# Designs tried in a protein design chat: VH-VL binders against q9y8t7. Part 55

Target 1, 261 residues: q9y8t7
Amino acid sequence: MRDSFLQKAIASAKDRTSLLEEIAGNCSPKPGRPSLSSSIREWVYRVGGAVIAEYKRCSPSAGAISTLDPVSYVQATRDASAAYSVLTEPNWFCGSIELIPYFARYKPVLAKDFIVSETQIRIAACMGASAALLIMEALTPRELQELAAAASRYGVEVLVETPDASHAVEASRLAPGSIIGVNSRDLKTLRVDYEAMLREVSKAREQLPGEVILVAESGIDSPDKALKAFKAGAQAILVGTAFMKNPQLREKILAELLQIP
Key: E = the ipSAE of ESMFold2; O = the ipSAE of OpenDDE; V2 = 0.75 times the mean of E and O plus 0.25 times the DockQ between their complexes.

## First folded at step 20 (VH-VL; framework fv_zagotenemab)

Design p6 (at its last look DockQ between E and O 0.79; V2 from the best seeds 0.76)
Fold by OpenDDE, look of step 20:
Structure p6 (fold): chain C 261 residues (1-261), chain A 123 residues (1-123), chain B 112 residues (1-112)
Amino acid sequence: as target 1 above (261 residues)
Amino acid sequence: EVQLVQSGAEVKKPGESLKISCKGSGYSFTDYWIEWVRQMPGKGLEWMGEIDPDDDYTKYEKNFKGQVTISADKSISTAYLQWSSLKASDTAMYYCARGAYWDSSPEYAFDIWGQGTLVTVSS
Amino acid sequence: EIVLTQSPGTLSLSPGERATLSCRSSQSLEHDEGYTYLHWYQQKPGQAPRLLIYKVSNRFSGIPDRFSGSGSGTDFTLTISRLEPEDFAVYYCMQGYHYPLTFGGGTKVEIK
């Protein structure tokens, strides 16, 4: 088959380096960014789980998802979210690195892109990102280690996105101290397997040290599915399209969490 | 003409191995996935799994994982479905189909089907 | 898994009549995509299935305009405006986005 989405996205990311440098130049990350991990832990303590609200205007398969601007999105979501996930990939997700500063005013920000270079991490940090996404399936083990180390140098936390429990365990070894995510989306087909994700989250939780934050990513579009993810062992859930279409879903999830004895 | 042609009907005994084939023609074989679908006698359609012939990436339905093997030889535009040990319950019609994905119309649908291979397993 | 329930199981009609087939999903198929990947297939006796409708309402190439699809969320409908003799067959809905891919149980349209 022709190049997969992941391959295309990686190639695009490599090509956008010059543009990123044009936007941010030789900036240096500022200290004092709020911690993503700390925020998640606070929410877990208070209500039993954390929600990472993702701002995503487009997707490869859906095209335009919502016309909701950042201001309206924050107004609708900031009270019940531990953090924001901001898509910065411009070609398929209609994202921008320049979105990060706005969201960073309110919550810790996870910069979501196809990160393949240290430059991307540095620039995200300069823009105010608290964390950066590393996709395990897009990187060699060596690259993952190097990028995680770079993130540490810039004071940026890392969320490593993995396809299953075994990779989650490996990711925790390759990138110590990282937040681990399990994605329900198949990055080759872009189809979703929510049930598989739940199983893998459960398995991962059984194998990972207790201090490792586990995130269930994608495939969550209802309070029930959110609760199941938390029950499976996730400390946080990342919700994108569902929140873009219905920001009030977040409040419903929170309401359900508060009812858990 | 775009088409998928499957191998002929099979009559087997329990415990025997079997490999059936699906050959594509009229299109670039590696630009589409091959889907396998089971239909037991008088029953509905069941998705078994799929393969990307370009890199042999496979996905299985849970009940078929470990029960069958899906493979492909892109050099001859052929996909395969095989059993190591057949059971009587494997008696069914098996269809291969061409699967389009998110960036090809019709998105995530099976637009071309083989004629089917009847597999009969009896003692 | 997503369960697709088709109704009725059997629909007995005469040529020229209108056929309405239902497919209900156990969960919404619109939550993660701008498009809904619910498709309809036709299978005549002794033949392989063929694609009729893709993404709820799009007719596949070569499909007559008497076939139409509609619906949203969890409820979908295939309509045959005026049945032709060749339309008597089994019809299946299918969702192609969530693993595992799943088909409905089928609706048999038979001659009255």
Scores: ipSAE 0.792, ipTM 0.916, lowest interface PAE 0.5, mean pLDDT 93
Fold by ESMFold2, look of step 20:
Structure p6 (fold): chain C 261 residues (1-261), chain A 123 residues (1-123), chain B 112 residues (1-112)
Amino acid sequence: as target 1 above (261 residues)
Amino acid sequence: EVQLVQSGAEVKKPGESLKISCKGSGYSFTDYWIEWVRQMPGKGLEWMGEIDPDDDYTKYEKNFKGQVTISADKSISTAYLQWSSLKASDTAMYYCARGAYWDSSPEYAFDIWGQGTLVTVSS
Amino acid sequence: EIVLTQSPGTLSLSPGERATLSCRSSQSLEHDEGYTYLHWYQQKPGQAPRLLIYKVSNRFSGIPDRFSGSGSGTDFTLTISRLEPEDFAVYYCMQGYHYPLTFGGGTKVEIK
């Protein structure tokens, strides 16, 4: 049996969390963390869509993506971004929880990792994160419910990443009040299906209450793709590698949304 | 020797069922995807879909979904392409190929191909 | 869906000549989280395809040095520096990253 990338990432997350539990104190979430959902809604109201800019130095398939440091990345992206997604997974994405405080000075932060334990959510909030990622395909329904409840106790919002509309609807039931993501990346093959994601976003928008924030994830590397995702019904897009390679892409997307001359 | 050996040519009538096979040898069958590719007479190559033989996870090109079934039996290192009711338009050469994972060179390429199975469907 | 357009459809050349085959993608294949997974295959009459070049420019094991690949973004090229008699075949490009996986329409390299 070959362990999938997801299985390896979950196992690694459990090991990292066990060590963190041993050495971390009983820290409390930082007070005054801004709301990710509120920031998204403000941008949707103002310009018709929101961008979550992801800081990611590495990926499983590419290895190193960019040497752009956090300071330079924020300076290039902050004016046009509703939030930051910050990778905290060290092995495949070259991330760290220690990155969170810097980004949190500027925008709400989504802690992006393979979250399997309440401890990961608490520590992310201690560092200043406003939200945490839960990957539906990595969790049983009970685990998703329990982790979402834990996030609520810490005042941490949840983005539940799902592969399609039926899972998006189920995620909304299991974790009421969560932000819902539809990811174009197949977690088994690591290939992307952007057009399927657009269809599933549209289907999810039809089936979910209007107040549920829907995020399109992965494969959005041009203003045209961003506009199509918003038109399909996403309130936000999450953009990673394209921003690392072309930080000005967000400004181009904003211009398309506003139709600014 | 790493190879994929496909079942022999088939001559069928419309409405008949068919299951063709692709047997891998010389490597760990569950370490690679099996891809299916159609080539219509005189035409180019068309990706039909794929299967992970380890857990039977499948992906189909949308126009082939519901038209064929891709399956595998890892205990005998064999993948299958199956029709429940053949049409004359199914006449083509069908190839299986081994697909490399994202972390194994040549990444996402089809490095080993079967010899092909010619399927002819006519009245 | 990513459409790969190969040109020319047929390339008529003599042995010893340089062949240049084009593959154009309907959208950029610059990978936002990886390499460009554009591959080239050769198919001789009555035979299965064989892998020639993977990830734009990497020659597969056992492929002669006269074959090379290049390109980026939407434009990719397979070059055969000096055609040998065994090189007269159909050549396909394929992108292996975006679902559905797609092949180009092929370029037939034939003797003039």
Scores: ipSAE 0.699, ipTM 0.864, lowest interface PAE 1.2, mean pLDDT 89
ESMFold2 (binder alone), look of step 20: mean pLDDT 91; pTM 0.941

Design p8 (at its last look DockQ between E and O 0.75; V2 from the best seeds 0.75)
Fold by OpenDDE, look of step 20:
Structure p8 (fold): chain C 261 residues (1-261), chain A 123 residues (1-123), chain B 112 residues (1-112)
Amino acid sequence: as target 1 above (261 residues)
Amino acid sequence: EVQLVQSGAEVKKPGESLKISCKGSGYSFTDYWIEWVRQMPGKGLEWMGEIDPDDDYTKYEKNFKGQVTISADKSISTAYLQWSSLKASDTAMYYCARGGYWDSSPEYAFDIWGQGTLVTVSS
Amino acid sequence: EIVLTQSPGTLSLSPGERATLSCRSSQSLEHDEGYTYLHWYQQKPGQAPRLLIYKVSNRFSGIPDRFSGSGSGTDFTLTISRLEPEDFAVYYCMQGYHYPLTFGGGTKVEIK
């Protein structure tokens, strides 16, 4: 078959290195960025779970998702989110690294891209990102370790996205102190398996140390699905398309969380 | 002409092994997925699983995982469905189909179907 | 898994009549994508299925314009405006986005 989306995205990321350097120049990471992990833990303590609201204007298969601008999005979501996830990939997600500073004014920001180089992490940090995404399936174990180490040097936390519990455990070993995410989306086919994700989140929670933050990623479009993810063992959920289409969904999720005894 | 041609009908006994085939022609075999669908006598369609013939990536429906094996030989544009030990309950028509990709048209649909392979398992 | 429920199970009509087939999903099929990957297939007796409609309302190549699809969220409809003799068959809806891929139970359109 033709190159998978992941392969294409990785290739694109490599090609964008020069552009990123042009944008950020010789920037240095800003000190005093809020912690993603701390924010998640605070929300878990207060309400039993954290929501990471993702700003994603486009997707590979859907094209344009919403015309909602960052200002309107923040106004609609700020009070019910622990953090923002910002897509910076420009080709399929209509993202930009330059979006990070705005969101970073309000909440810890997870920079979401296909990160394959230290440069990407450095620049994200310079823009004010609190954390960066590492996709386990896009990296060798060695690359994952190296990039996680680089992130640490820049004071950036790492969210390692994994496909299942076994990889989650491995990721925690390769990148100590990282936040672990389990994705419901198959990165080859881009299809979704929400129920499989729940099972894997549960398994991961049973195997991971208690201090490791576990995030359920994608496939959540209702309060019920959100609650099930929390029940399965996730401390946080990452919600993208559903929030872009209906930002008020976050308030509904929060309302449900507050009702949990 | 784009087509999928499946192997002929099979009559087997419980416990026997079986491998049926699906050959593609008229298109680049590795540019599309091959989907397997079961239809028991007088019943509806059931998705079994799929394969990317280019790198042998597979997905299975949970009830078929471990029960059957989907494979492919891209050198001869052929996909396979096999059982190590047939059961009477495996009696059905089996279809292969060409599966669309996320960036193809039609997306995620089965646009070309084989003629089906009837498998009968009886003692 | 996503369960697709088709109704009615059997539809008895005469040539020239309008056929309306329903497919209901156990959950919304529009939550993650701008497009909805709900498709319709036709299976005539003794034949393999063929694709009729893809993504809710798009006719596949070679499909007559008497076939149309509509719907959103959890409710979808296949309409045959005027039944031809060759249209008497079983029709299946299918969602192709969530694992596992699933078909409806089918609606048999038979001659009255």
Scores: ipSAE 0.800, ipTM 0.918, lowest interface PAE 0.5, mean pLDDT 93
Fold by ESMFold2, look of step 20:
Structure p8 (fold): chain C 261 residues (1-261), chain A 123 residues (1-123), chain B 112 residues (1-112)
Amino acid sequence: as target 1 above (261 residues)
Amino acid sequence: EVQLVQSGAEVKKPGESLKISCKGSGYSFTDYWIEWVRQMPGKGLEWMGEIDPDDDYTKYEKNFKGQVTISADKSISTAYLQWSSLKASDTAMYYCARGGYWDSSPEYAFDIWGQGTLVTVSS
Amino acid sequence: EIVLTQSPGTLSLSPGERATLSCRSSQSLEHDEGYTYLHWYQQKPGQAPRLLIYKVSNRFSGIPDRFSGSGSGTDFTLTISRLEPEDFAVYYCMQGYHYPLTFGGGTKVEIK
């Protein structure tokens, strides 16, 4: 039986965490980290939607996808971004925990990795992350609950990434108070189903309390797609390398958001 | 020699069941997806769905979901397309094809095709 | 779903001529994290399709160098630089990244 990309990523994350547990000291989370959820709510109130801008240097499919340094990326994107999603996974995304401080100076940072241990959450917070990604499909229900509880102890918010509305509702129950993501990317095939994601966001919005923040993830590469995600009920969108490669796309998305009454 | 060999032509009546097969040889069957493609008489190609024969993970095009079942038996390197109740509108040529993964060239393309199975459904 | 519109529907040419086949997507096939997964297939009468070009411009193993692909975004082209008698067939584009996978309607290349 061949391992899926997700299975390989989980195995790698366990190996990385094991080494970190052997080497890392008892660092403490940085004080004064801003709230991801508060920033999203402020943007929703002011503009009608929030953008989480992702910093990613490589992808599994294409390898290197940008050489833009973190400082230049922030300069191009900060005025339109509620937060940054910073890839810390080194093998397929060319990420590093050391990238977090470059972004955390300016906006709340979501540490984006295959998180399987509370050690990863603690170290991300030591570097200044405000939140950590938990991938529901990578975790048992018990593991999700335990990692969310650990994040809370470190003062770290969680974004739980889910494939559909039924999982989104379950994630909200298993990890109360978390931000909930609906991802258009099939984690086994790495293909995208944007239209299905829109339907699942709408279903999730209907079933979840209004105070639960919904994030639409992946495949949002045009102003029209961004607007449709917000209209479907997402309060935030997670936008990939579009901000790295096309500053005009960023401005188009913001202009469309500002037209929301 | 990498091949997909499909079962022979079928002539059926509406309401009958049918299961057609696609057998792979010359490669590791579980390392690739099996894709199903319909071609109605005189028409183009339509993707119906796919299966990962390693763990039976499936995806369907929305109009075929619930209308047909895609399955596989990896022990005999065979994928199946099955109807519980055929309709006259199911008359078509059905192809299976091998689909590559995101990291296996030719990525997401259908590089090996079966010869096709003609299914005729008439009263 | 992504609609692929091929033009012309029929292309009548003589051997030795250059064939230019168009495939237009209803939305951009570019994405943040990978290649453009636009592929071309050839289907001769009574035969299964065969892969010609994958990822816009990569010639599949055993495909003659007279076949080439190009394009980006929403507009893609298959070019046959000098038609051979065996090239008269129907050609389909397909996108393999967005669910559901979709084919174009086909372009028939026939002898004038």
Scores: ipSAE 0.706, ipTM 0.863, lowest interface PAE 1.2, mean pLDDT 89
ESMFold2 (binder alone), look of step 20: mean pLDDT 91; pTM 0.943

## First folded at step 21 (VH-VL; framework fv_zagotenemab)

Design q1 (at its last look DockQ between E and O 0.72; V2 from the best seeds 0.76)
Fold by ESMFold2, look of step 21:
Structure q1 (fold): chain C 261 residues (1-261), chain A 123 residues (1-123), chain B 112 residues (1-112)
Amino acid sequence: as target 1 above (261 residues)
Amino acid sequence: EVQLVQSGAEVKKPGESLKISCKGSGYSFTDYWIEWVRQMPGKGLEWMGEIDPDDDYTKYEKNFKGQVTISADKSISTAYLQWSSLKASDTAMYYCARGTYWDSSPEYAFDIWGQGTLVTVSS
Amino acid sequence: EIVLTQSPGTLSLSPGERATLSCRSSQSLEFDSGNTYLHWYQQKPGQAPRLLIYKVSNRFSGIPDRFSGSGSGTDFTLTISRLEPEDFAVYYCMQGYHYPLTFGGGTKVEIK
C-alpha cells in the first residue's frame, strides 16, 4: 500500500518538528503579532472582501513556480492584501520558517504547513506568525481540538482548512473561534474543483454564524473567480500562483470588488 | 504485459441491474487509479468518475453521481461500474482506464485502456 | 467546467501529408501547479483510445516521432508530420487537472 502525498507530508512534518525543536530551542512567541481575523474584518468592512496573498516558491507537481524574491512580491502586493500566507514546508513547497519574519513586518502571517504538533505552532509564533493552518483531513477530531487549544495558549489564531460545508460546520464546533477555509483542491488527487468549492462555500455560509470568517482557497486565478467566491459568501480568498506570476492581478481583483453592490 | 481486461458485451432491458468489470494485470493494481469513460454511439468520450482501489476513494462527474456506482475489489485486482436500474439512454461503450498520480508520468493522463464493454439497453 | 474545442471536426488528408489538429480551452490551462495537464489520445475505428502525448508535448512510451504536441495558455496543437495509413483515426484532447475531467469533441482524420 502506498502513502498519499498527504501521508508523506504528515510523516515529513513529524520528522521536521524534532529537528526544528533541536535547532530553534524553546523560543517564546514574538509579542505584538497582529490579528489575522481583525485584518480580514477590517478589509471586509472597508472594501467588501479580503485577499490573503500566498507566497509559494514550489509545488509538488510543478517544482519551481517562480524565482520572485520576497521583497519584490511584497512591494507588488502589500497595499491590497489583508494578510500573507507563507509556505514554511521545505520539501515540496520550498518554504521556510525563516520567511515568516520578513512578511510579518508588513502584514499578519498565516504559517502554511502540515501542522501536526504544537511545537510547529510555537516556532511559527516565535518567528512572528499571527495564525497557523490546521488541515482537518490531516487530523483526528481530538488532534484538531488539541492543536487549536495549543494555538490559543500561544496567542496564535487558527485557519481550519476543510473540504466541504459539513466539515466546515464540524470544524467550527471542534475549534470555536477559528477561521474556516473551504479548499477547492482535493488533497488526495491534488486536482481542483472550483465549482464544487463555490457550492460548498454557499452552503457553509448558510449554516455558519455570520461572525465566522469563511475563506475560499485554491483555484482562484481570475477576477471573475474571486468575485464569485465573495458572492458565494467568503469574506476572504486565498490566492497563490496567480499572484506570484502576475502581482498586478490583485489590483484588478480589488477594482472588481469595489464594484460589488 | 500491463493490461486492463473488461467483461463482455451486455444486452439488457430498461429497469434491470448490471455490474461490469475491469481487471488489471501485469502491474500493482493499488498503485494506480481506475477511470471510467463513456462513449455514446457515434459520440465522443465522457469522463464518468474514478476510484483509488487502495482505499476506495471515489470521485464522480456530477451528472453520473447517483446514476452509477464505481467500486473495486483489490484482492482480485478488479474495478466495477454498476447500475441499479438501467435506462435506454445508458446504451453506450464503457471503457476503464488506468490513471496516474500527480508525481508519476504520465501525470493525470490515462495511460492504459481496457478494450471496452458494449452495453445495449432496449425495451 | 473547462470546455475543450477541437478544430477542425474532420480533416481529410492523404498519406504522407502533415496533419495539424487544434484544441482550444475555455480558460487558460496555466494551472496553479505550474504544469499544463493537456493530453492527446488517438482512437482508431473499433478500438479503445490510446495515449499519444501528455502534458502538451511529451510523447508517451512507444509513440512514433511523427507525433508531436505544442501550445500554451488556451491554444494547443497536435501535429503528425507525415501521415501513415494507420494514423487515420479520431484524436481527442483532454485536460486532467480540473474536475470534472473533460475531453474535446474530437478531430477525425480521414483519407481524402
Scores: ipSAE 0.699, ipTM 0.870, lowest interface PAE 1.2, mean pLDDT 89
Fold by OpenDDE, look of step 21:
Structure q1 (fold): chain C 261 residues (1-261), chain A 123 residues (1-123), chain B 112 residues (1-112)
Amino acid sequence: as target 1 above (261 residues)
Amino acid sequence: EVQLVQSGAEVKKPGESLKISCKGSGYSFTDYWIEWVRQMPGKGLEWMGEIDPDDDYTKYEKNFKGQVTISADKSISTAYLQWSSLKASDTAMYYCARGTYWDSSPEYAFDIWGQGTLVTVSS
Amino acid sequence: EIVLTQSPGTLSLSPGERATLSCRSSQSLEFDSGNTYLHWYQQKPGQAPRLLIYKVSNRFSGIPDRFSGSGSGTDFTLTISRLEPEDFAVYYCMQGYHYPLTFGGGTKVEIK
């Protein structure tokens, strides 16, 4: 029996619980954090779409992606990004919760990890995160509801990552007010299915209430792919590896977006 | 020896159902994916889909989705490809292959192949 | 989907000659730094394919050193430095990272 990546990641997150509890005991959620949803809406209004720039130093499939430090990354991306997604998972993504405060100085931060406990959300809030990622495939419906509720108590928005439109709709029901993401990456194989994501984003947009923010996650490495995601119905795109390799890609995406009548 | 052994050649008529098999041996069957590849006569290789035998997770190429069913029985280290209603256009060689994971060497490759099952569909 | 275009369709050569096979991708396969999941398969007449090269340039187990792979981005090459009689076959490139997984159309290396 072979564990999927998601299973391994969840197990890792659970193993970190004891350490996280120690940290949580000494933290208090910071008030007045900027809203991720508000930022996305502003960008949608202004330019037609929002980009969430992800800072990811490693990935399971790639290993080390880039040595680009947070300062250089922010310098290259801040003017064209609505928010930052910060990987805090340490084992596979070389992330750290300690990265959140820095990015939070500039933009709303999505704390991206395999969240399986309220403690993780609390810590993210303490660090200054505006939102936290909940992976639908990693949680039972009840767990999703509970964690979303917990996030609300801490003033943290939730981005629920889903594999398809049907799950997106369900997620919106289970976690009202949440931002919904559709991931192009298969969390079992870690392969990418960009075209499927587009189809599912489109389907999701047709079924979700208009006020629900829909995010196309991952698989975007060109302005063309970005535009297609927006055309499919996403209000925002989350771009990771491509920006780590080429932060200036954001400017190119923005330039193309601005040309859309 | 690590190997995949497929069921024998099939001669069928349009409209008939068919289920062919691929049996793994020499390795932990649930530690690898099973990939199905079609090769029409005189043509190239086409990826059809894959299955994780451990939990029956499947992925299909869009043209094969709904046209075939990939399944597995891990208790006997066997994967299956089946049609509910064959068409003449289904005439081809069908290969199963062992698909490696992202954390395996080689990554994301088909490192072991079955010998193929020839399916002939004619009236 | 990612389309892999192989050229030439047929390569007629004699034993001992150098064979150069091309595989071009419709988009860059460099999504993850340092890892390009472009593979080469050999299929001899009447046989199942076998893995030849994985991740652009790595010879699979048992593959002779006369086989080599190179390339990056969208352009990839399989080279057979000195053709042996048993090397006359069809060669396929394949990308194994993006769904749907796709093969090239194949290059047939035949005896001149």
Scores: ipSAE 0.839, ipTM 0.925, lowest interface PAE 0.5, mean pLDDT 94
ESMFold2 (binder alone), look of step 21: mean pLDDT 92; pTM 0.951

